# VH-VL binders against q9nrl2r1430to1533, part 122

Target 1, 104 residues: q9nrl2r1430to1533
Amino acid sequence: GGVHELSAFEQLVVELVRHDDSWPFLKLVSKIQVPDYYDIIKKPIALNIIREKVNKCEYKLASEFIDDIELMFSNCFEYNPRNTSEAKAGTRLQAFFHIQAQKL

## First folded at step 7 (VH-VL)

Design y42 (framework fv_iluzanebart)
Fold by ESMFold2-Fast, scan of step 7:
Structure y42 (fold): chain C 104 residues (1-104), chain A 123 residues (1-123), chain B 107 residues (1-107)
Amino acid sequence: as target 1 above (104 residues)
Amino acid sequence: EVQLVQSGAEVKKPGESLKISCKGSGYSFTDYWIGWVRQMPGKGLEWMGIIYPGDSKTRYSPSFQGQVTISADKSISTAYLQWSSLKASDTAMYFCARLYYGSRYYYNAFDIWGQGTLVTVSS
Amino acid sequence: EIVMTQSPATLSVSPGERATLSCRASQSVSSNLAWFQQKPGQAPRLLIYGASTRATGIPARFSGSGSGTEFTLTISSLQPEDFAVYYCQQYNNYPLTFGQGTKVDIK
């Protein structure tokens, strides 16, 4: 599209970032606060990294973008038991994402 | 009451198979990891492995990888520890324990423990 | 694998006295350290997690301190029910590892 047009990927990332349940996903998990995270999660990712990849035009297909978002949720559910506030936020945000991703 | 209840004591011979159980009650079983811990007679505690019953994802201690199988049946809130062929060196008390984890600022800790299953392997 | 070393192996204390138990990790575990109490014939009981946070229902006489590689469990005024074996456990890295235990025995 145009110079001032937001890409579909950027629009979706902005919607995810502004969602009330985005707080566990805004940036990479802190090694200081959660030291075992990086021993368990081999492909860490967060919305700030995904947004940077969108801005650099690193996603060639919608499936690549969707795969990175789904990896983010998969990491959340792998590390966080379902009764945690992180996992509950992830469940709601993932449902929101699935609705919005239909636009892609 | 939140509790883990383990199966009763076992007396086996070397080469026999065995499957012991750990049944959770009073909480959402699929929302917590279950770990298994071995305590040999007169010795300390050894972590064997852990399972997330919601999707059956497992992680084993390298010392126990390939020696035991950890599984779970979420429909009956039960985790299992299994040997295909027991050895005399498997004689020990085996505990299951729930891994508590409430937020990213809380630390993973085994907060609820089963009473233990004594396994004796002798000829 | 992170090796946890506890000292002393046995600590002899009279009721009402202070007990201080040490736990050392072979590499930094940050504050990801738990303390457990085990009495003969019983399962371990969680006392402290996050190096210094008391678990629910644990009396105030139990306190934990330390970070990195050096940790301490203190029982400020030992009660008769406190005679037991105490284990430290790190949950910073897989595999999860326990110390060998400190037996707190009556004088």
Scores: ipSAE 0.000, ipTM 0.564, lowest interface PAE 15.9, mean pLDDT 86

Design y43 (framework fv_iluzanebart)
Fold by ESMFold2-Fast, scan of step 7:
Structure y43 (fold): chain C 104 residues (1-104), chain A 123 residues (1-123), chain B 107 residues (1-107)
Amino acid sequence: as target 1 above (104 residues)
Amino acid sequence: EVQLVQSGAEVKKPGESLKISCKGSGYSFTDYWIGWVRQMPGKGLEWMGIIYPGDSKTRYSPSFQGQVTISADKSISTAYLQWSSLKASDTAMYFCARLYKGSGYYYNDFDIWGQGTLVTVSS
Amino acid sequence: EIVMTQSPATLSVSPGERATLSCRASQSVSSNLAWFQQKPGQAPRLLIYGASTRATGIPARFSGSGSGTEFTLTISSLQPEDFAVYYCQQYNKYPLTFGQGTKVDIK
């Protein structure tokens, strides 16, 4: 196969996916387990969708990539009360993201 | 030990009501949904519906909507499946299984199952 | 609803041989597919989730592959305890749906 350069966005998404606190963000929230999620959250997103957009070169600016990651965290905090395991994981992963995003 | 324990076998006549149970132990009951699955004799698995015990939210398969009622009592860590009027076609094994409340994510699915409750409906 | 179709309905295999089971979805389920094993008189047992991830305690001879609409469960070097019915299940869209099952019988 051909040589393919890893983008900074791909590297950052891989680091997020590998993080212990990524579990609430790996795939879209299930309508079966959380029936009211899509009544409350109007712009659902998850790391698998963001990674697909990176692989298809759909982000033209770093700000667009950062906006999608921040939307993901914003959705988490809007839906999940502060003391839930989801919100706690989101808080820790968002802090990790802010440190890593300085590379962008 | 984490387990789901279901009520014993039932033999009923058409038109009778029935309520079977699924009791969780060894884990936080309100951290998991409880799903119900039907298996007719010699047939495959059919998902019936799911309940979140923390607030009694339910989702039914369209085939079972209006046919059964799923409920839960979190104070005794028990979920229920109920018929108001049984039919011969309700003869089946019924399983309950737990699903972590965040487990629309890639790492998890129904990991713990009850032993099953056999329901026989005949005249 | 998403229809899950398994093939073959019955597979006859000798101990030590490889068994390959197929599961097809009527529309894409991404990698949101699980495999369950059921032995007579027992509850189903989770084998694989996310199309290819083995559940805790499941032997390495069980492997899953595929994405989208075409999925495969492979049992390498089949053991006597592996004779059972196997079900695939999608959890990508409501309602949850199972395949009709593949029975793995001794030859």
Scores: ipSAE 0.000, ipTM 0.568, lowest interface PAE 11.4, mean pLDDT 86

Design y44 (framework fv_iluzanebart)
Fold by ESMFold2-Fast, scan of step 7:
Structure y44 (fold): chain C 104 residues (1-104), chain A 123 residues (1-123), chain B 107 residues (1-107)
Amino acid sequence: as target 1 above (104 residues)
Amino acid sequence: EVQLVQSGAEVKKPGESLKISCKGSGYSFTDYWIGWVRQMPGKGLEWMGIIYPGDSKTRYSPSFQGQVTISADKSISTAYLQWSSLKASDTAMYFCARLPYGSWKGTYYMDVWGQGTLVTVSS
Amino acid sequence: EIVMTQSPATLSVSPGERATLSCRASQSVSSYLAWFQQKPGQAPRLLIYGASTRATGIPARFSGSGSGTEFTLTISSLQPEDFAVYYCQQYNKYPLTFGQGTKVDIK
């Protein structure tokens, strides 16, 4: 029951959402606040979208889930220069993800 | 004093290569983007692209993608605009300008400008 | 790309008078609009960013207003040094685009 019944993907997404460095990734980048984002990033994604896909059982393989998480980080590093707070948060969160993903 | 100082005027023939420079001083060079703007004789301003000197990340206007190369050397606080093969249609004044980076805001207003480099390409 | 249209192409005005320059975007640019002044033989100079925020050192006679697709630059009590070409520029959407310019000329 309860949390013991959560999928491995849901458990990992919850851990990512709760991480201090998740703030750039919680939801899609705002078109109003960052208008050029969608001109540069062709496949936008965020943790809320990934979590919805997990809840809808859209990931059949761990590789599909990992690919979406990696796309999220790739988008961050493509848009944000390496010395920005977003890129630094992404670097730390990606390292955390790689450790947690070993459980998949 | 925050300044961008550009290299001097150039007179070239079609087919020649050229690299012009924009040197920043009085600020942390890796905390700002550098943009390039073209102004053809008697015409208005055209945005060419930008570079972040800290990691050399570039973004080009679609009309300039593949026509020029933007680069930077952060060790000497200098950005560059380069042509492999000049055309007569490249005759213009070229300005560099500094753009603040706003976290998540994508703020691309040009607050400090170089004096410009006049490039003349004729046979 | 967003097309920026400035009007009039040339504005003739006397010193001490008010000048009003218009800038229209082909689609909304929110408040991500800048105004630049360019004098002959000189680099452009940032006057206004964020549609209405004066850049450091810019005299109070320069003011910007508008949002979305319609923007105005107002120069109250025009001074001799204000005769120049003025450009608007949107930085809301890639690629960044400038208007064609309005020349403010002496009457």
Scores: ipSAE 0.013, ipTM 0.682, lowest interface PAE 8.0, mean pLDDT 88

Design y45 (framework fv_iluzanebart)
Fold by ESMFold2-Fast, scan of step 7:
Structure y45 (fold): chain C 104 residues (1-104), chain A 123 residues (1-123), chain B 107 residues (1-107)
Amino acid sequence: as target 1 above (104 residues)
Amino acid sequence: EVQLVQSGAEVKKPGESLKISCKGSGYSFTDYWIGWVRQMPGKGLEWMGIIYPGDSKTRYSPSFQGQVTISADKSISTAYLQWSSLKASDTAMYFCARQPYGRLSGTYYFDYWGQGTLVTVSS
Amino acid sequence: EIVMTQSPATLSVSPGERATLSCRASQSVSSYLAWFQQKPGQAPRLLIYGASTRATGIPARFSGSGSGTEFTLTISSLQPEDFAVYYCQQYNNYPLTFGQGTKVDIK
């Protein structure tokens, strides 16, 4: 990856964080609040971790960045049944991401 | 009033198929998990698996994965437990139970139970 | 899987006496432990969840305590309707696992 790609990743992560539906994704799920989460989800991730990876230039390809965002949504839909507020937020935020990601 | 009503007792022969049911009423069926628990004669409780009727998402105990199928029909608020080929060792009482969903500490306990379905498998 | 071990297997007590039941997990389950009561011919009934929180409608004589690997269910003044089998269950890890049960019997 290049400087132009890193700027684009940062802009996209900022837009995701600012979205009304980002609340399930801002930080890693708490084991205290959700005791079985880590029994089910083996590759946990959240927007704060993705943003840190962008800032540390850890994404060398746009596909690596997109894969981490898609893993975040995949984890959401694996753990949370579709009728939950978390899954509904994830569905809307994922649609927003797909529109924005067309630029990557 | 929240109720889980299970189908009646079954007497079957080894090799036969069987599908038993658990019908929920008095609550939003698609907002809670339904679990299945086996109790063999004179023994304790064994968790088999759970289903979320809203999207049919399932989770099984490794001991029961591939041995049974759990399904649900949300249009009639009913969950099912099914065997393709029964064995004598499947003789047991089978309970369904409702399990809350949420991110709060203390979720995933069984709060309401069905009355049980006795399954007897003998030659 | 996490193995839940209950003791004693059978507890013989008289009405009005205190009953203390133990449950041990093979590894820490934090406070994600429930207690159930089962009478002959009936479905289990939830008594306690979160190790110490009484379920709705459960009499105050039932109390739970403990965290990690060691848990206790106490019935402070045993009533005739309390003679039953009691099961502990952990819900910290999948698969969910139950203890083998403690039978509270009349003396």
Scores: ipSAE 0.012, ipTM 0.676, lowest interface PAE 8.6, mean pLDDT 89

Design y5 (framework fv_iluzanebart)
Fold by ESMFold2-Fast, scan of step 7:
Structure y5 (fold): chain C 104 residues (1-104), chain A 123 residues (1-123), chain B 107 residues (1-107)
Amino acid sequence: as target 1 above (104 residues)
Amino acid sequence: EVQLVQSGAEVKKPGESLKISCKGSGYSFTDYWIGWVRQMPGKGLEWMGIIYPGDSKTRYSPSFQGQVTISADKSISTAYLQWSSLKASDTAMYFCARLPYGSYKGTYYMDVWGQGTLVTVSS
Amino acid sequence: EIVMTQSPATLSVSPGERATLSCRASQSVSSWLAWFQQKPGQAPRLLIYGASTRATGIPARFSGSGSGTEFTLTISSLQPEDFAVYYCQQYNNYPLTFGQGTKVDIK
């Protein structure tokens, strides 16, 4: 939980945001666009929220940061059937995240 | 020609099991959800639940959860609605309908419907 | 669940007249509302989706309007084939819910 870890979290979030497969994860799923999402997904989260939490120093441990990223992917796979563009993007981005997270 | 073709009318006794079908043709089956709608004699339409055939993910209306089972076999473009033990109160017309699969709710409308399957349950 | 209420229950009109059907949602459904027509012994037919978009093949005399909680289906010049039951249905929230229907009958 120090300044060094917060810098590492920010770098990783920026890399995720810049990834081609980040588009389903950039902001919260719209209640207006996807009406049943919030009935199924009880803990919604997105990269913009995670980045804000990093900037506000809300992650004290790497495990807390990793848990929020994994929750984001878990929500994606829970809501979206496996052959959707969202689920395919999630699968590729999660693999990228696992490689990068080894450095944390 | 896009169509949903449902199995024929059924006459059953209380306590019997039943499985009715809805077969899609003329389109990519895994690009659409399949929803099920009940219409009791002389009454309106009731939403029962939905399935995505691509991964068999289902979601039920709370009033039908545990009352029926929805399933699909994408290899034959067919969705199913099943009862383990029928009741007289299950007497109704059952419709299947497709909903476009998409990233936003603007696609969750039922554009093509099956002709309906009449289920009669009497002693 | 969102409750959909249609009015009137029955609307008696002559051919060539304008019919206006109302649908109210118990809470906002944005524009995610569809209208269906059902004739005796037939499956429902999609008329309008997204509150105001006509489905493919639906005649221009059918139009939908509204957003939020108040919606209207208008048939500008009723034809003999338009006498049927009409249902509104919201797809903003799960479960999807239907109104109880408005029967459009011959005067």
Scores: ipSAE 0.000, ipTM 0.571, lowest interface PAE 14.4, mean pLDDT 87

Design y6 (framework fv_iluzanebart)
Fold by ESMFold2-Fast, scan of step 7:
Structure y6 (fold): chain C 104 residues (1-104), chain A 123 residues (1-123), chain B 107 residues (1-107)
Amino acid sequence: as target 1 above (104 residues)
Amino acid sequence: EVQLVQSGAEVKKPGESLKISCKGSGYSFTDYWIGWVRQMPGKGLEWMGIIYPGDSKTRYSPSFQGQVTISADKSISTAYLQWSSLKASDTAMYFCARLPYGSYKGTYYMDVWGQGTLVTVSS
Amino acid sequence: EIVMTQSPATLSVSPGERATLSCRASESVSSNLAWFQQKPGQAPRLLIYGASTRATGIPARFSGSGSGTEFTLTISSLQPEDFAVYYCQQYNNYPLTFGQGTKVDIK
């Protein structure tokens, strides 16, 4: 393909970023706003970090990319109780991801 | 009136099991965290852990992880603190307290407290 | 864990005088600090949260200030019912941690 064509991983990350339920996942959680987050979550990650890894060709296997996305959702559900807006957004976005990941 | 009412004083022997309770009333029980605090005789306050009754999510202080079990029954608005095998060093006053629920904000302050449950463990 | 240190351990004051209690955190806790009052045989009572916000029903003579690592609780005109032990507590990092307490007693 072309020099400027998006990879499958990049296309999927762009679709996740554009989803209405991506707001909890766009950037790393702020330590100033959520000071206890990093005491509870030991492997923080967000869509901007995952997109940087895609752009740097750091994923050698589709499973590695999928593992990072699943870690992001796992962190969300670990920190946020089930009835929160964050957890509800995560549940919907994770379902969307599972449908799109069938293309990988 | 918003209140937390704890179970009565307990006198136990080392090795016995115990479960004490904290019942919330006057508010939506599943909209708040419930925390547990230990106060040994003549000493200060010590954080034990927290539970969100809506989904039973728990977080323990590292010093209490594996020492106690925190649980809740949202159908009767009651949280519990349980020991499988008591030790003399568990002799203390145990308080439950309500903490505002919040995401991505500093909200772990305890606004309403139970009256305390005195637990005495001796031979 | 973050260590909270209160000073003095005991403060002797006369009724009507101002009392100033200090609380220091081993690391920055921003403004995520609360103050509690405890009388003998009673549960702790929330006085201040967010370093400076008075809880509902707390008299105006109680005020909190500070941010980061240094915090102060001030009682502007001590009343007989204010003789108690006072605890600071950080809720910036998990686990939550308390200071050892300052006992305010009559001179």
Scores: ipSAE 0.011, ipTM 0.651, lowest interface PAE 8.7, mean pLDDT 88

Design y7 (framework fv_iluzanebart)
Fold by ESMFold2-Fast, scan of step 7:
Formats: C-alpha cells, structure tokens, sequence
Structure y7 (fold): chain C 104 residues (1-104), chain A 123 residues (1-123), chain B 107 residues (1-107)
C-alpha cells in the first residue's frame, strides 16, 4: 500500500478510538480480569494492536485492514451475549466503521 | 413463577446414550445462561459447563470437555445435557441452573436451580 | 483451577446459636463468591452472591463477608430448618469451582 492508504488507515483508527463506543476495543481483554476470554477467542485483537500494525506498514491492502477491524467486531459478538453493553457498543461502532470505511 | 424443570430419573447400562432436559418457564429464556452441575452420590458439587440459549454458545469445564454435550433449543426454552456412551462413573444427580445474562466478569452466580435428574448407570 | 477449601467439614450447633462457616480460595477471587444451602434430596439454594449480598427471600440471619481469599458465612440465630450442607463457590475465574461443603448438624 501507499502513503495515501496508510494515512487513511491511521485517520480511521483515530476516529474509531475517539468514538464513545470504542471502550470495549481500545486494548486487548485482560486475561487476569476475564480469564475465559482467551479460551473462547483464538484470534484476539484490539484497536491498539491494529494501530501498531498500521504504523509498522503491515497492511498491504485495504482489505487486510478491514479484515482485522471486522475480526475485532466478530470477536466481540462471539464472546459477549447480544444484550450486553459490550455487544451494543460493538453494534454501534461497527455501523460507524462501515460508513467511514466507504472513504477507503 | 420462575422455574427450571428437569426431566425424570434415568436408569441406564454402560455404553448407552442419554439426553436429559432442563425447561425454563416464567422468564425470558434467552436473557439468561444455563449451567450444568454434577453431584456424585455422597459428594459435593462439580461445575460441568454453560450455554447461552440465544446463540448456543457453550463453555465446558476442562474435566468435562469431550465427555458430554450441552445444547439448547430456544424455541421451546429447553437446554440439554447429552452422553454418547455412558460409564458407571457417570452415576450422579445432574442439576441445571440459570445465571444472569451479561459479561462473564461477576455474572456467574446461579440464582434459580432445577430439581435435579438422577442418572444411574449400572450393569 | 482455583481450589476452594471450606472449614470445618462438620459443625455441630444447637438451635439459637451462632454458626460461622469459613471458605478459603487458593488465589484471590475478589468478591465473586456465592454461598449455597443444600438439604438432603433437594437442589442447592442460593443464599449469598457477591460475597455479601443476600439473594431474594433469604432471611436476614444469613450474612456473608470477606474478599480476596477469605470468606465467612454467618447464621446469627440458627433455626431448625438451617441444618443442611453449605457450599461456597467462586465465579471470578473459569472454571467455576465449589468448596467441598460444610455440614451443619444438630448438637
């Protein structure tokens, strides 16, 4: 990918981080606080990890970036039952992401 | 009245299959998890596993992984515990219980219990 | 993998006396600790959750205390119907684990 693509990924991650519903996604889930998370979720990811990958130029295509964001939401819905505050935040943030991703 | 009603006692031989049930009533079945607990004769309580009926997500205790199958049918508000091949060591009382719907942190206390299903496995 | 240890294994008390039951966790479970009562031939009954919160319908004579690794269930004035086995259970870490139980019997 190019400089334009890297800048677009960084801007989108920043917008996601700033969103009110980003709180479940900012950092990896704590194994100490939620011990069974890593037994259920085999490909853990969070916005801080995605941002690090953007900064290290690890995404070669926009689709790879989008796949990691979608994995993050998929993990949320896999672990958290649908009526939890985590799942509700994930639903709203995913809708926001889909609108913003059209700019890519 | 909130209730969990379990199927009746079973007498089986080693090698036979078995499926016991736990039916919820008086509440929204998909707003709670259902857990299963074993109590061997004269012994204490052992955690087996949990299911969320809304999407059938399961999590087993490591000691029961691969030994039993937990499932649910939300259309009839019923959870199930199943053995493909029973052993004499499966002789026990089996309880189902509901747990509050939410994140796993601080939510796994069992507030309503079924009456239990006695399973006897002998030759 | 958290081991729950209850003491004593058996507690003999007279009606009207105070009963104190102990539960110890092999590592901290914060306040994610429940107490259950079980009578012969019956399902367990939730008494306390969150270490100290009484479940709906549970008499005030039952109280729970503690946090971290040491917990206590107290029955302030034991009634004849309180003779039962009591279990503590941690729900801080998966798998959920129970203590071996304390039998409260009549002196």
Amino acid sequence: as target 1 above (104 residues)
Amino acid sequence: EVQLVQSGAEVKKPGESLKISCKGSGYSFTDYWIGWVRQMPGKGLEWMGIIYPGDSKTRYSPSFQGQVTISADKSISTAYLQWSSLKASDTAMYFCARLPYGSYKGKYYMDVWGQGTLVTVSS
Amino acid sequence: EIVMTQSPATLSVSPGERATLSCRASQSVSSNLAWFQQKPGQAPRLLIYGASTRATGIPARFSGSGSGTEFTLTISSLQPEDFAVYYCQQYNNYPLTFGQGTKVDIK
Scores: ipSAE 0.000, ipTM 0.572, lowest interface PAE 13.0, mean pLDDT 87

Design y8 (framework fv_iluzanebart)
Fold by ESMFold2-Fast, scan of step 7:
Structure y8 (fold): chain C 104 residues (1-104), chain A 123 residues (1-123), chain B 107 residues (1-107)
Amino acid sequence: as target 1 above (104 residues)
Amino acid sequence: EVQLVQSGAEVKKPGESLKISCKGSGYSFTDYWIGWVRQMPGKGLEWMGIIYPGDSKTRYSPSFQGQVTISADKSISTAYLQWSSLKASDTAMYFCARLPYGSYKGRYYMDVWGQGTLVTVSS
Amino acid sequence: EIVMTQSPATLSVSPGERATLSCRASQSVSSNLAWFQQKPGQAPRLLIYGASTRATGIPARFSGSGSGTEFTLTISSLQPEDFAVYYCQQYNNYPLTFGQGTKVDIK
């Protein structure tokens, strides 16, 4: 992928970060705040990590970028029960992502 | 639809044991924490501790550690608060409440409360 | 533990007037603050969480603001059913701690 693909990934990450439901996903979960998180989630990721990977040109295919975003949502649903605010925010943000990802 | 129903009022003597209950209905019991709050007569609210019914993990307020036991039976959607030996100073209203699971610090707000159980300990 | 201090201890207002209640934390609690209403003989009722998010079914006349250490609960056009004790509670640090309460009395 060229500069056009990188611009598309950056634009989509910015849209996700600015979304009202992005709050659970902005940064990695704190071990101090949630001590058992890393006992359950073995591949932690967050939007700040994904954005850094975009900026370093680490995504060579759109599928790799999409896989990291989907991993982020998968981690949310694995750790958080379905009726929590985190899971509800994740469900809405994931639906938004699926619509925007059609542009990739 | 969603509610927590607590056991009835108790009148006990110092030294007696007691176990009070809090039954959840209208929601998935293992998707929420259950917390316990004490209110002494004419006083404000005091946090006692919390349990996650899905795996029975508990955390107590330092003031209540060793004074009470919190437990849950997820098969009947019920949480418990227990004393091995009551004191007159345990006379209070005891409330249970549910809290969203997920974030230990950012999610501990109580959205649904039980009606309270009045415990009176006197000689 | 974080100490929560509410002021005033008692607030006397007439129906239809605006009531403003304050809550101060001994250290920053970010926006992890809730407000509860309690009427005599009843369980507390959640009004606001996240400092400013109104709970389901709570009338628009209740609003919360603030972050860090200073928080405010405002009741615009106070109704007869709003006379109660109001508690703030931080959930940023364990143990969870409550303020001592502000009693809203009829003038």
Scores: ipSAE 0.000, ipTM 0.557, lowest interface PAE 13.6, mean pLDDT 86

Design y9 (framework fv_iluzanebart)
Fold by ESMFold2-Fast, scan of step 7:
Structure y9 (fold): chain C 104 residues (1-104), chain A 123 residues (1-123), chain B 107 residues (1-107)
Amino acid sequence: as target 1 above (104 residues)
Amino acid sequence: EVQLVQSGAEVKKPGESLKISCKGSGYSFTDYWIGWVRQMPGKGLEWMGIIYPGDSKTRYSPSFQGQVTISADKSISTAYLQWSSLKASDTAMYFCARLPYGSYKGHYYMDVWGQGTLVTVSS
Amino acid sequence: EIVMTQSPATLSVSPGERATLSCRASQSVSSNLAWFQQKPGQAPRLLIYGASTRATGIPARFSGSGSGTEFTLTISSLQPEDFAVYYCQQYNNYPLTFGQGTKVDIK
């Protein structure tokens, strides 16, 4: 890990946040809107939490950053069936992430 | 090959305790939830509850909360279903099944099932 | 909890015929619905998840459709090995709940 990796992580998170399909991932899922989410999803995460971790230099390796992004997508696909708008957004955003992550 | 192997049939009397097992193999046991399903003789399927073996977090169906205990031992890739005091109404086939966690396939349902454990409780 | 109701309770079909099984949820489950097949003395087998996606190894003659509260499982050109009990199951809300089952038997 290093400063170069942290700068690349922030740039990638910003690109994910700006993507049209980021809406299900911007913030943690609301307990009011989705009461059963936190009973089903053991390790909740969202782009705002990942960005905070990047800013606090909590990722020591690129693999740790990639694991958190992949966990976010994994949670989406575990909770939401493939034909939902959330899962479709997740599929497109994950494909975009895989292309961008080749730079890491 | 991914499989769940359950313990053998049990014949018990009312008031006795029982613990049945479900052993996973061919996959990372701590990456998946294990669910338990009851099927009474000649009846349909009933959801009992789940456990995440990585930290033993459980969630029960309201109908089974306080009736049974679900646990797991990740060191031997085994989940358990336990009764402190059996009733005749506990006579049923009990199935364990795997629910994907951290899967990019979007699975939230039971994809791999154990063969079942028949529990008979009679005087 | 969400109540799942299947119809008919029993469906008598000849080999080669089409079988259509229905499943209704007491409230919307989106597309979070699975179909299972169970033969006597065996564990249930996953056929379809997400209302319409076939599980690995499931023959193309099995198809699922529907969303919200109304769902259908169709078996085109029914084979001898398809005589079984079929269950629908919702996983939209906890607790997970099953229908009572539809028995597909030989006419």
Scores: ipSAE 0.000, ipTM 0.565, lowest interface PAE 14.4, mean pLDDT 86

